VH-VL binders against Endoplasmic reticulum disulfide reductase DNAJC10 (DNAJC10). Designs and how they scored, part 18

Target 1, 103 residues: Endoplasmic reticulum disulfide reductase DNAJC10 (DNAJC10), of Homo sapiens (Human) (q8ixb1r130to232)
Amino acid sequence: EIITLERREFDAAVNSGELWFVNFYSPGCSHCHDLAPTWRDFAKEVDGLLRIGAVNCGDDRMLCRMKGVNSYPSLFIFRSGMAPVKYHGDRSKESLVSFAMQH
Short names: E, the ipSAE of ESMFold2; O, the ipSAE of OpenDDE; V2, 0.75 times the mean of E and O plus 0.25 times the DockQ between their complexes.

## First folded at step 11 (VH-VL; framework fv_mogamulizumab)

Design x6 (from w4 with heavy chain S57R; at its last look DockQ between E and O 0.79; V2 from the best seeds 0.00; counts 0 for: pae E 3.6 > 2)
Fold by ESMFold2, look of step 11:
Structure x6 (fold): chain C 103 residues (1-103), chain A 123 residues (1-123), chain B 112 residues (1-112)
Amino acid sequence: as target 1 above (103 residues)
Amino acid sequence: EVQLVESGGDLVQPGRSLRLSCAASGFTFSYYYMSWVRQAPGKGLEWVATISGSGGRTYYADSVKGRFTISRDNAKNSLYLQMNSLRVEDTALYYCAKEGYDYEYFSDAFDIWGQGTLVTVSS
Amino acid sequence: DVLMTQSPLSLPVTPGEPASISCRSSQSLLHSTGYNYLEWYLQKPGQSPQLLIYLGSNRASGVPDRFSGSGSGTDFTLKISRVEAEDVGVYYCMQALEYPYTFGQGTKVEIK
């Protein structure tokens, strides 16, 4: 349901033609831990509607830096042929669903 | 109390092998990148190798690539450096270092260092 | 590889006076994240290195405010506003922008 994306597969996945919502996180980050249950619930609610990804920046920090991640967590929507869209809203499930449906 | 303790340094002849260990305590070891940094006697610091929290990614200085292998055992809170085909220029004090000072921003800074273990390669 | 050049390499100081150490990189350390991936370390005599400054200008925990880091891109400075006897040792800058991570050659700070 939540697909962990690594360097080799990241670009192929987000350029696949499917809509991706990706959580860039760090395992040492308290805000990331606070988000985790909400992210899981969100992924279940939108299952089948869009692809949900996660990148462990504690495992591949260079991928995260290349994507412009400068704080954790950072949440982005990716769609092939379009610039990534960063989520700037609060981290409630309702706001995440609203943002995802908007795109 | 966060601590890193290196061991395994020795006096060996060129061409031989050594394995260094670093025991970690006081933090969640698997969360953080770990590195080896060395310092030849009377010289500056040189980065040697880095391993990701899970162990899935490794990086090496060109001077050691193909000869050294960094690894970790997260169940034992231990970092390792297998050093094969040792050369005189590998003579140094080897430090174990933890990365990640600012957890929200995932800084790459080496915020905790061990005391070092001395490797001397001499005929 | 990113070359890190420090100056001076030796810096005799008088306690109570200011000191500055320069670090120049062969390429910009300012990333699209908005951070400069430049760190400063101090190695006191007989000790392991310790982190002073990360991301160009942030003091590590427990580092006195007489230490400050500044600069951006390729030119960075570590300043000690009033040198104390405990500040002696070798200061290193390091870039953490890309592998291989590289250190400057070090600046030895010692009392005159």
Scores: ipSAE 0.294, ipTM 0.801, lowest interface PAE 3.6, mean pLDDT 88
Fold by OpenDDE, look of step 11:
Structure x6 (fold): chain C 103 residues (1-103), chain A 123 residues (1-123), chain B 112 residues (1-112)
Amino acid sequence: as target 1 above (103 residues)
Amino acid sequence: EVQLVESGGDLVQPGRSLRLSCAASGFTFSYYYMSWVRQAPGKGLEWVATISGSGGRTYYADSVKGRFTISRDNAKNSLYLQMNSLRVEDTALYYCAKEGYDYEYFSDAFDIWGQGTLVTVSS
Amino acid sequence: DVLMTQSPLSLPVTPGEPASISCRSSQSLLHSTGYNYLEWYLQKPGQSPQLLIYLGSNRASGVPDRFSGSGSGTDFTLKISRVEAEDVGVYYCMQALEYPYTFGQGTKVEIK
């Protein structure tokens, strides 16, 4: 499942020890809309393997700024004690899965 | 056409309350932060308040904290500013403004402005 | 609060000549992402403000290329390569790095 992360619980979540792959999006972003179905399918496929998150920057853009987001959508992998890793690959389910499994 | 139309401006005495409205059209209202910016007669621009798309987060200028409340009704594509305990220095043309311009570059500038509604606070 | 200081406050210009407006912030507007959260707005006489420049140097849609924004950190400049009559109005810089958002005092550009 996709977990919507808000400011209050974001840091605790991504530092929980689990691997998180988080989609930072904005509702007004057309590319975010394009990615949404793929992200849902991706989340289903990797269910139980890692945590899938989403941050609505349209609700809290400051959180997104704080996390270094500079475009929509932005996809980052978070693991406790490590610097976040931004995903720069194709926004296909296959590529997302491949990237996630490498981390 | 994207449009913002303010209303509710009036002449009131200090200490009174007033509620401003802003009707939005031409865009998906709930997707965007909305703000109020005011301009006293012959003066510059002053940011007043901002509210997130869902309305879950609000921000206020110190000059209006505790007195003004920004809110929105996304079902009605409407932005509001409840102004209580009005002061003479609150006299201004109040603009509603849409935030969010270029998502590719992560910009949230005020890209759409209304024509403003005049609030006059006078004894 | 971030203090925004514009200079000059009044700028008479001759059509066809260049114009330059300075905006200084009391703290850096450069975010860790590399963006400067500085915007320029123009309010023409009797009109609502309109966006000119965002993120310091990006021209908003429909804004003529004679307008340009530059600078980083605490010092920013809006330039008009050749002023036209339609450029008359008050120009405001605004920082959008943090709340409260703060505007400069405004620079009134007039034709000599």
Scores: ipSAE 0.733, ipTM 0.928, lowest interface PAE 0.8, mean pLDDT 95
ESMFold2 (binder alone), look of step 11: mean pLDDT 93; pTM 0.956

## First folded at step 12 (VH-VL; framework fv_mogamulizumab)

Design y1 (from x2 with heavy chain S57R, light chain H31Y; at its last look DockQ between E and O 0.72; V2 from the best seeds 0.00; counts 0 for: pae E 3.9 > 2)
Fold by ESMFold2, look of step 12:
Formats: sequence, C-alpha cells, structure tokens
Structure y1 (fold): chain C 103 residues (1-103), chain A 123 residues (1-123), chain B 112 residues (1-112)
Amino acid sequence: as target 1 above (103 residues)
Amino acid sequence: EVQLVESGGDLVQPGRSLRLSCAASGFTFSYYYMSWVRQAPGKGLEWVATISGSGGRTYYADSVKGRFTISRDNAKNSLYLQMNSLRVEDTALYYCAKEGTDWEYFSDAFDIWGQGTLVTVSS
Amino acid sequence: DVLMTQSPLSLPVTPGEPASISCRSSQSLLYSTGYNYLEWYLQKPGQSPQLLIYLGSNRASGVPDRFSGSGSGTDFTLKISRVEAEDVGVYYCMQALEYPYTFGQGTKVEIK
C-alpha cells in the first residue's frame, strides 16, 4: 500500500512518529518507470512494518526542491526528530528491504 | 513535432476581461509545468503565472494576483489564462511556455515557447 | 523577490570575436539540490525567446558549443567564443530558484 503524499499532509505524515520510506519521482523519468514494479513489490513485503510513500514531483516541484531532491528517482527514509536518510543502494527489492530493516 | 499555439489576444478596454488559450501537441502535456510569460512592446520579459502538471499548484506574479487565473484541461492538451480587470499595463505579447528540459534532474527552464498572442488594453 | 541585473545593456560586437554578458542576482541561486537555478535565453529579432543555458552552465539541445555559461551563487556569465551574425538579438538571464521567477533587463547584442 503506497500512500501518495501531497504538500498539505507531507510534514504531518513524516513527523507522525512512524517510519516512512518515500519515493520522489517524475512521471517522465525512465528510471522511475523501471523502479515502479519493484517499489510495489517492496511495499507489499513490508506492509504493516513501515509506511511507504510516493511524491509526484511533476505535481509539486517546489515540495521536492525544498526537500533537497536533486535527481529522479530519489528514495528517502523519514523519522521524526532525525535528518532524512537517502538510499544510495541498487534498486532491487532485497536491497530496499535490507535498508529499511536497518532503520 | 512539439508545438505550443496561443490564441485569444485582442484589443479591449480597461476593466474588461479576456481569455487566452494555448494548444499543446507533440508531448505528454500532463507531465509538465506550463507557464505564461509576457513582453510589453519594446520591453523585456516578465513571468506571469505557472501551473503544475496536474493543475494542483498555481503561482502568480504579484502584478496579476487576484485578477488572472491560470488553468489547464489535460484531456484537451490546453492551457488557459483568464484575465479579469485588465489594465493598460497588461498590454503585451503573451507567450505560452513549457517547463522541464531534463527528466533525470530538476530543471524549470522554458525549453519550448509559442509564438505569442497580442493583448492590447486601451481606451 | 530576486533582482536580476545584467551588464552591459547594449553590446556591439564584431563577428569572429568573443563576447560576454554578466548577470548578477540579489541573492544566491545555488540551492540545497546542488544546482544554480539560472537560465539564459536569446530572443532573435522578430522571434520568440529560445533557451540557451539552464542550471547555470548546461547547454540546451541544439545550442552551438560556442555558447557557454559559467558562475555560481550570485555572479554568472554567458560567453560566445566566436560571435556570428546570427547571434544578434536580446539576451536575458532568469532565475528559476523561487517564485516569482524574474528576468534580467536584457542585453541587446548587435553588429558594429
């Protein structure tokens, strides 16, 4: 279950005390399209363990810029009281799960 | 072929309204921010308004806030500018512009421009 | 609002020689993304503006390599290594960091 985050709700959601893993993407980005099936499978595997979000930067470019997104896709973990952590690994489901479990 | 074609410019009196249209073709219209940029005769360029791909975000220059409304119809590949309470200083050639030059990085550059539609506001 | 100031406002040129145009912003255009949100446009006589440079230094598609952009923060330069007759027109810098987006006043480039 992938929750699309809009500007009005973004800060409240990621500061709720829950752990969020968020995919910042652009609809015209080929690497974003390549990731989509894997992101869906990952979201199913971690269902109930953490919150999985997505932000369409083609709908709110300024939100993405204010969050420091400088390429697409960009994958970040958010947790209240901590700086966001960018994921730098490969985009396999196994690597995403491993990264999420470390946090 | 990527194209933007503006229409709806006219000669009108101050205080009247006018609606500009921009027909887009050759790209997936809903993916891109669209903007209006104007140029008064013999003057430089002035950004007027911007709308996000879905239409959920709009931004305006202070000189037009409350008077102009940018909108889009993604099913018709069309961008609009509703201009109310027109003033002499709104006289300009109005360009439709597409934002976004690089799919993998942030870019707000106006990479495609229309030919413009002329709005003249005078008594 | 970010004020954009171009210099010079008029630039007579001789074909075959280099030219440069300066653009200064009232605040830094370098953002947390690591990019400078500064663009250069050319408006040839009787034509719509065309994009030359984005993100401070990247040439847009189809722009000849005689055009280059440089600078960071508040000071930016557009250079033409060898001016051609077709390069005449008005050059604008624009900041795209924050709304309202703002243009410089323009630099009119013309043949001596």
Scores: ipSAE 0.237, ipTM 0.784, lowest interface PAE 3.9, mean pLDDT 88
Fold by OpenDDE, look of step 12:
Structure y1 (fold): chain C 103 residues (1-103), chain A 123 residues (1-123), chain B 112 residues (1-112)
Amino acid sequence: as target 1 above (103 residues)
Amino acid sequence: EVQLVESGGDLVQPGRSLRLSCAASGFTFSYYYMSWVRQAPGKGLEWVATISGSGGRTYYADSVKGRFTISRDNAKNSLYLQMNSLRVEDTALYYCAKEGTDWEYFSDAFDIWGQGTLVTVSS
Amino acid sequence: DVLMTQSPLSLPVTPGEPASISCRSSQSLLYSTGYNYLEWYLQKPGQSPQLLIYLGSNRASGVPDRFSGSGSGTDFTLKISRVEAEDVGVYYCMQALEYPYTFGQGTKVEIK
């Protein structure tokens, strides 16, 4: 369902040809905690339609820096051969689903 | 209140081993990177080692690489520094430091420091 | 390793007067995200270091606004608009861009 992505397999995963929606979070982030249940519900709803990922920046903050993360949480869409797209919308399940379905 | 308390400092002879501990309180320990920074008497600050929240990633200064091991027990809210093959130049006050995060600015800095524990290596 | 060079190493000041400390890095501390990974710490006499500035220009919580950090790339400056007696101590810059983290030599600020 939600796949935790590590540095070693991140690039291979997001360039696999599948659409990825990735949550870059830090465990100490209150807003990340707020998003967590929504992200889980979102992941369940779109299961099989796209890949849902998560990156723990509290575990590998350098990876998050490398990916251009500058705040928590940061939500990005990844598709092979395309530049990542950052999500700036409401952090509701409905908005997340809508955004994901547009890509 | 957020607090870090170091312990384990002692007087030892060169070549001996010593294990430092740091007890953390007032914050969710496992969420943050932790570091050791040392200060030789009358000298400046020197970064020693850093460990990620989960403990899966560790980083060391070249001066201690292969001799020191940073570790943590998140269940005990404790940070450790295993120091082997101690040298006279390892003599210093060893600080435990929390790498705090500013979520808005995506910053991790040493926002909390302990009072330090003194390690003296002398023949 | 990134070499951090502070100047001056000793800075006597009169209370109420401004103070300025320079920190230069051997390579740029500016990351692609637009952040400079430069921190300033103050170690007051007999105390542990404390964070003053992070990411070059952001004051840590509880730090008075008389402290300010500026600069980008390889040249950074910590300024104290009006030095107070409680500001006495050794100031350190540190780069946190890459491992190993490296500190400047420290600048000892004291009252004349």
Scores: ipSAE 0.616, ipTM 0.908, lowest interface PAE 1.0, mean pLDDT 94
ESMFold2 (binder alone), look of step 12: mean pLDDT 92; pTM 0.946

Design y2 (from w4 with light chain E39Y; at its last look DockQ between E and O 0.80; V2 from the best seeds 0.00; counts 0 for: pae E 3.8 > 2)
Fold by ESMFold2, look of step 12:
Structure y2 (fold): chain C 103 residues (1-103), chain A 123 residues (1-123), chain B 112 residues (1-112)
Amino acid sequence: as target 1 above (103 residues)
Amino acid sequence: EVQLVESGGDLVQPGRSLRLSCAASGFTFSYYYMSWVRQAPGKGLEWVATISGSGGSTYYADSVKGRFTISRDNAKNSLYLQMNSLRVEDTALYYCAKEGYDYEYFSDAFDIWGQGTLVTVSS
Amino acid sequence: DVLMTQSPLSLPVTPGEPASISCRSSQSLLHSTGYNYLYWYLQKPGQSPQLLIYLGSNRASGVPDRFSGSGSGTDFTLKISRVEAEDVGVYYCMQALEYPYTFGQGTKVEIK
């Protein structure tokens, strides 16, 4: 299940003590559209193992700027008390799972 | 072809209200932030208001806060500006502007502008 | 609010020669995203503004390569390598780092 995070709830969610993997996207971005099916499949595969989120930067562009998002899509792991870790790998489900399990 | 067409500008007295419309075509309207930018006769550009693609976030210049309301109807591909308690200093050509282009990095430029609709506030 | 100051306010030009317009902001436009949130527009006589440069240095679609943007932080420059008659009009810089978005006063470019 993919949880859509908005400004009010973002910090509380990612500081909840659980591991979060978050997709920062823009609705007008073609690469974001290309990722969407894979992100959904990934979320199903890791359901119950970690929290999967999405942020629509088209709804609040400034929230995404504050979190250091400089291109779309941007994929980050969040853990309470630690700096976010950006995902730099390819956009395959296998690579996403491998990255998530490493952290 | 991307196109923005403003309407609703008029000559009105101070204290009155006016509603501007902007009809959009040639792009997926709901994906993009939309803005109103105004230009007083013979003067420079002044940003007025911005609304997010979904309509969930709105922003206003201090000079219009509490008096103007930006809104959109994504089913009708239309942007609106409700202008209440109009003042002489609101006299301007009002442009509708589209923000951004669809690519991998941030784009928050006004990349398409309409022709403008003239609002004159005079006794 | 971020104050944007353009220089010069009036710029007579000779066709075929280079031209340069300065824009300064009251605070840095460089964000931790790595971008400068600085934009250039041209408003030709009797027309709506049109985008020339976004994010400091990127040319918008259809903009001739004689236009270039440079600078970072608080000091930005728009250059025209060889001015043409169609380049006359008022040039505006704008910041979009934070609301309210603000424009410079404009630089009127005219043929001498």
Scores: ipSAE 0.285, ipTM 0.805, lowest interface PAE 3.8, mean pLDDT 89
Fold by OpenDDE, look of step 12:
Structure y2 (fold): chain C 103 residues (1-103), chain A 123 residues (1-123), chain B 112 residues (1-112)
Amino acid sequence: as target 1 above (103 residues)
Amino acid sequence: EVQLVESGGDLVQPGRSLRLSCAASGFTFSYYYMSWVRQAPGKGLEWVATISGSGGSTYYADSVKGRFTISRDNAKNSLYLQMNSLRVEDTALYYCAKEGYDYEYFSDAFDIWGQGTLVTVSS
Amino acid sequence: DVLMTQSPLSLPVTPGEPASISCRSSQSLLHSTGYNYLYWYLQKPGQSPQLLIYLGSNRASGVPDRFSGSGSGTDFTLKISRVEAEDVGVYYCMQALEYPYTFGQGTKVEIK
């Protein structure tokens, strides 16, 4: 369901041809904690429609820096051959689903 | 209250081993990178080693690579520094430090420091 | 390794007067994220270091507003607008852009 992406498989995953929506988070981030249940519910709702990923920046913050993350949480859409798109909307399940379905 | 308490410092001869411990409290230990920073008597600060929250990633200063091992036991809220093949130049007050401060602005500062534990290597 | 160079190494100051400490890095600390991975610490006599400034210009919680950090790239400055007795200690800059983390030599601020 929610796939934890590590440095080794990140690029291969997001360039696989599938649409990925990835949550870059840090365990110590309060806003990340707030988003966590919503992200889980969102992942369940869109299961099979796109790939849902998560990157624990608390385990590899350099990976997150490399990907341009400058705050937590950061939500990005990845599609092969396209520049990543950062999500700036409401962190509600409905908004996340709407955004995902537009891509 | 967030607190770090180091222990294990001692007087040892060169070539010996020593294990330092750092007990963390007041925060979710496993969420944060932890580091060791040392300070030789009357000298400046020197980064020694860093370990990720899960313990899956470790980083070392060249001066201690191959001799020191940083590790952690998240179940015990403890950070460790195994020091082997100690040298006179390893003499220092060893601080454990918590990384991460303001995650809204993506900072990774040493925001909490212990009181330090003194390691003296002398023949 | 990124070399951190502080100046001056000793800074005697009259209470109420401003103080300025320079920190220069051998390579840019400005990351593509837009942040400078430069930190300032103060170690008061007989105490552990404490965070003053993070990411170049952000004052840590509890740090008086007389402290300010500025600069970008390779040149950074810590300023104290009006030095107080409690500001005595050794100030360190540190880069955390890449491993190994490296500190400046430290600047000892003392009251004249």
Scores: ipSAE 0.769, ipTM 0.928, lowest interface PAE 0.7, mean pLDDT 95
ESMFold2 (binder alone), look of step 12: mean pLDDT 92; pTM 0.949

Design y3 (at its last look DockQ between E and O 0.71; V2 from the best seeds 0.00; counts 0 for: pae E 4.6 > 2)
Fold by ESMFold2, look of step 12:
Structure y3 (fold): chain C 103 residues (1-103), chain A 121 residues (1-121), chain B 112 residues (1-112)
Amino acid sequence: as target 1 above (103 residues)
Amino acid sequence: EVQLVESGGDLVQPGRSLRLSCAASGFTFSYYYMSWVRQAPGKGLEWVATISGSGGRTYYADSVKGRFTISRDNAKNSLYLQMNSLRVEDTALYYCAKEGWDSFSDAFDIWGQGTLVTVSS
Amino acid sequence: DVLMTQSPLSLPVTPGEPASISCRSSQSLLHSTGYNYLEWYLQKPGQSPQLLIYLGSNRASGVPDRFSGSGSGTDFTLKISRVEAEDVGVYYCMQALEYPYTFGQGTKVEIK
């Protein structure tokens, strides 16, 4: 399941002690639209292993700005007590799973 | 063509209410933050309120908080400003403004012509 | 709230000459991403405002290259390299780093 995170919930969620993989996207972004089916399939495959989130930067631009999002989509791993880790790989489900399992 | 057209400005007495409308066309309305910006006669610009694309986030200037409500109807491509408990200092030309396409540009790239609100006894 | 102060408030100009308008903020507009959330608008007589510059230095679509924005942090400048008669009006800076968004007082540019 993909959990939509808004400003007031974001910090509590990613600092909960669970591992979060978050997709920062914009509704006007073609690359974001291309990713959406893969992100949904990825979320189903890793259900129960880590938490999967999404932030709509078209709605919550201040959150995205504060988290240093500089392009769309931007995919980050959040782990309590550590700096967020940006995903730089290709946007295939297999690569997303491999990255998630390394953390 | 991209257009914003405001309406609903009027001459009213203090304490009364007005609802302003802004009709949007030529772009995917629900994608964009929308704002109201006002200008008192002979004065500068003052930001009034902003609403997110879905309507889930709203922001207000302190001078209008609790009295004004920004809203949108994405099915009608329309932005609204409900103005209650109007005061003389709310007298201004009210502009509807669209924020830019990309998420790192918060600039008001399209403005309407404005609708005049006059609050006078 | 972030206070925005423009200088000068009135700027008589001669066509063909350069012009410069300053804008200062009460706190830095430089975000950790390297962007300055500072915009410039022009309101020509009897018209709605129009965007000139965003993120401190980027020209909006259709804005002539005689307009340029510079500066960072708390001090910003709008320059017109060669003023034309159609450039008259009131210029506003605005910060968009945080709510409430705030404008400078405006600089009225007029032909002398």
Scores: ipSAE 0.048, ipTM 0.702, lowest interface PAE 4.6, mean pLDDT 88
Fold by OpenDDE, look of step 12:
Structure y3 (fold): chain C 103 residues (1-103), chain A 121 residues (1-121), chain B 112 residues (1-112)
Amino acid sequence: as target 1 above (103 residues)
Amino acid sequence: EVQLVESGGDLVQPGRSLRLSCAASGFTFSYYYMSWVRQAPGKGLEWVATISGSGGRTYYADSVKGRFTISRDNAKNSLYLQMNSLRVEDTALYYCAKEGWDSFSDAFDIWGQGTLVTVSS
Amino acid sequence: DVLMTQSPLSLPVTPGEPASISCRSSQSLLHSTGYNYLEWYLQKPGQSPQLLIYLGSNRASGVPDRFSGSGSGTDFTLKISRVEAEDVGVYYCMQALEYPYTFGQGTKVEIK
């Protein structure tokens, strides 16, 4: 399941001890729309293995700025006590799964 | 065609209330932040208020905070500005503006023609 | 609040000649994202403002390439390589780094 994260619960979520892979997107972003189906399929495939999140930067762009997002979509892995890791790979389900499993 | 059309401007006395409307068309309204920017006669531009796509977040200039309320009805593709306790210095042409020229920009890429609010005793 | 200061406030120009408008901010507009949240708008006589430049140096769609934005941090410049009659109007810089958004005073560009 993809969990929509808002500012008020974002930090608590990503510092909960669970591994989070978060998609920072904007509704008006064409590339975000392209990724959306893949992200959904990815989330299903890794269900139970890690937490999948999404942040609507079109609804809270300041949150996205605070988290260092400088383009859409931006994909980050969060783990408590560690610096976030940005994903720079192919936006295919296979690549996403591979990356997630490495963390 | 992307378009914003303001309405509701009027002549009112100080202390009165007025509600401005902005009708949006040509784009997915709920995707974008919307703002009000005003311009007093012969003066420069002044940011008034901004509202997020969902309407969950609002921001106001100190000059209008506590008196003005920005809101939106995404089902109607409409932006509103409820103006209470109007003052003479609120006299201005009020522009409705769409934000988000680029995916990471807050720029006002679309502007309406404005609606005139005149506050005079 | 971030104070935006433009100069000059009045700029008479000869058609075909270049023009330059300065905009200074009281705080750096360079965000950790690497972007400068500075915009330039033009308001032609009797018209609504229109976007010229966003994020400091990006020209909006439909804006002629004779317009260019430059600068970073607290100092920004809008340049018009060759002023045309249609470029007459008031130019505003605006910071969009933080609320409240703040505009410069405006620079009135006129043909000599």
Scores: ipSAE 0.650, ipTM 0.912, lowest interface PAE 1.0, mean pLDDT 95
ESMFold2 (binder alone), look of step 12: mean pLDDT 93; pTM 0.956

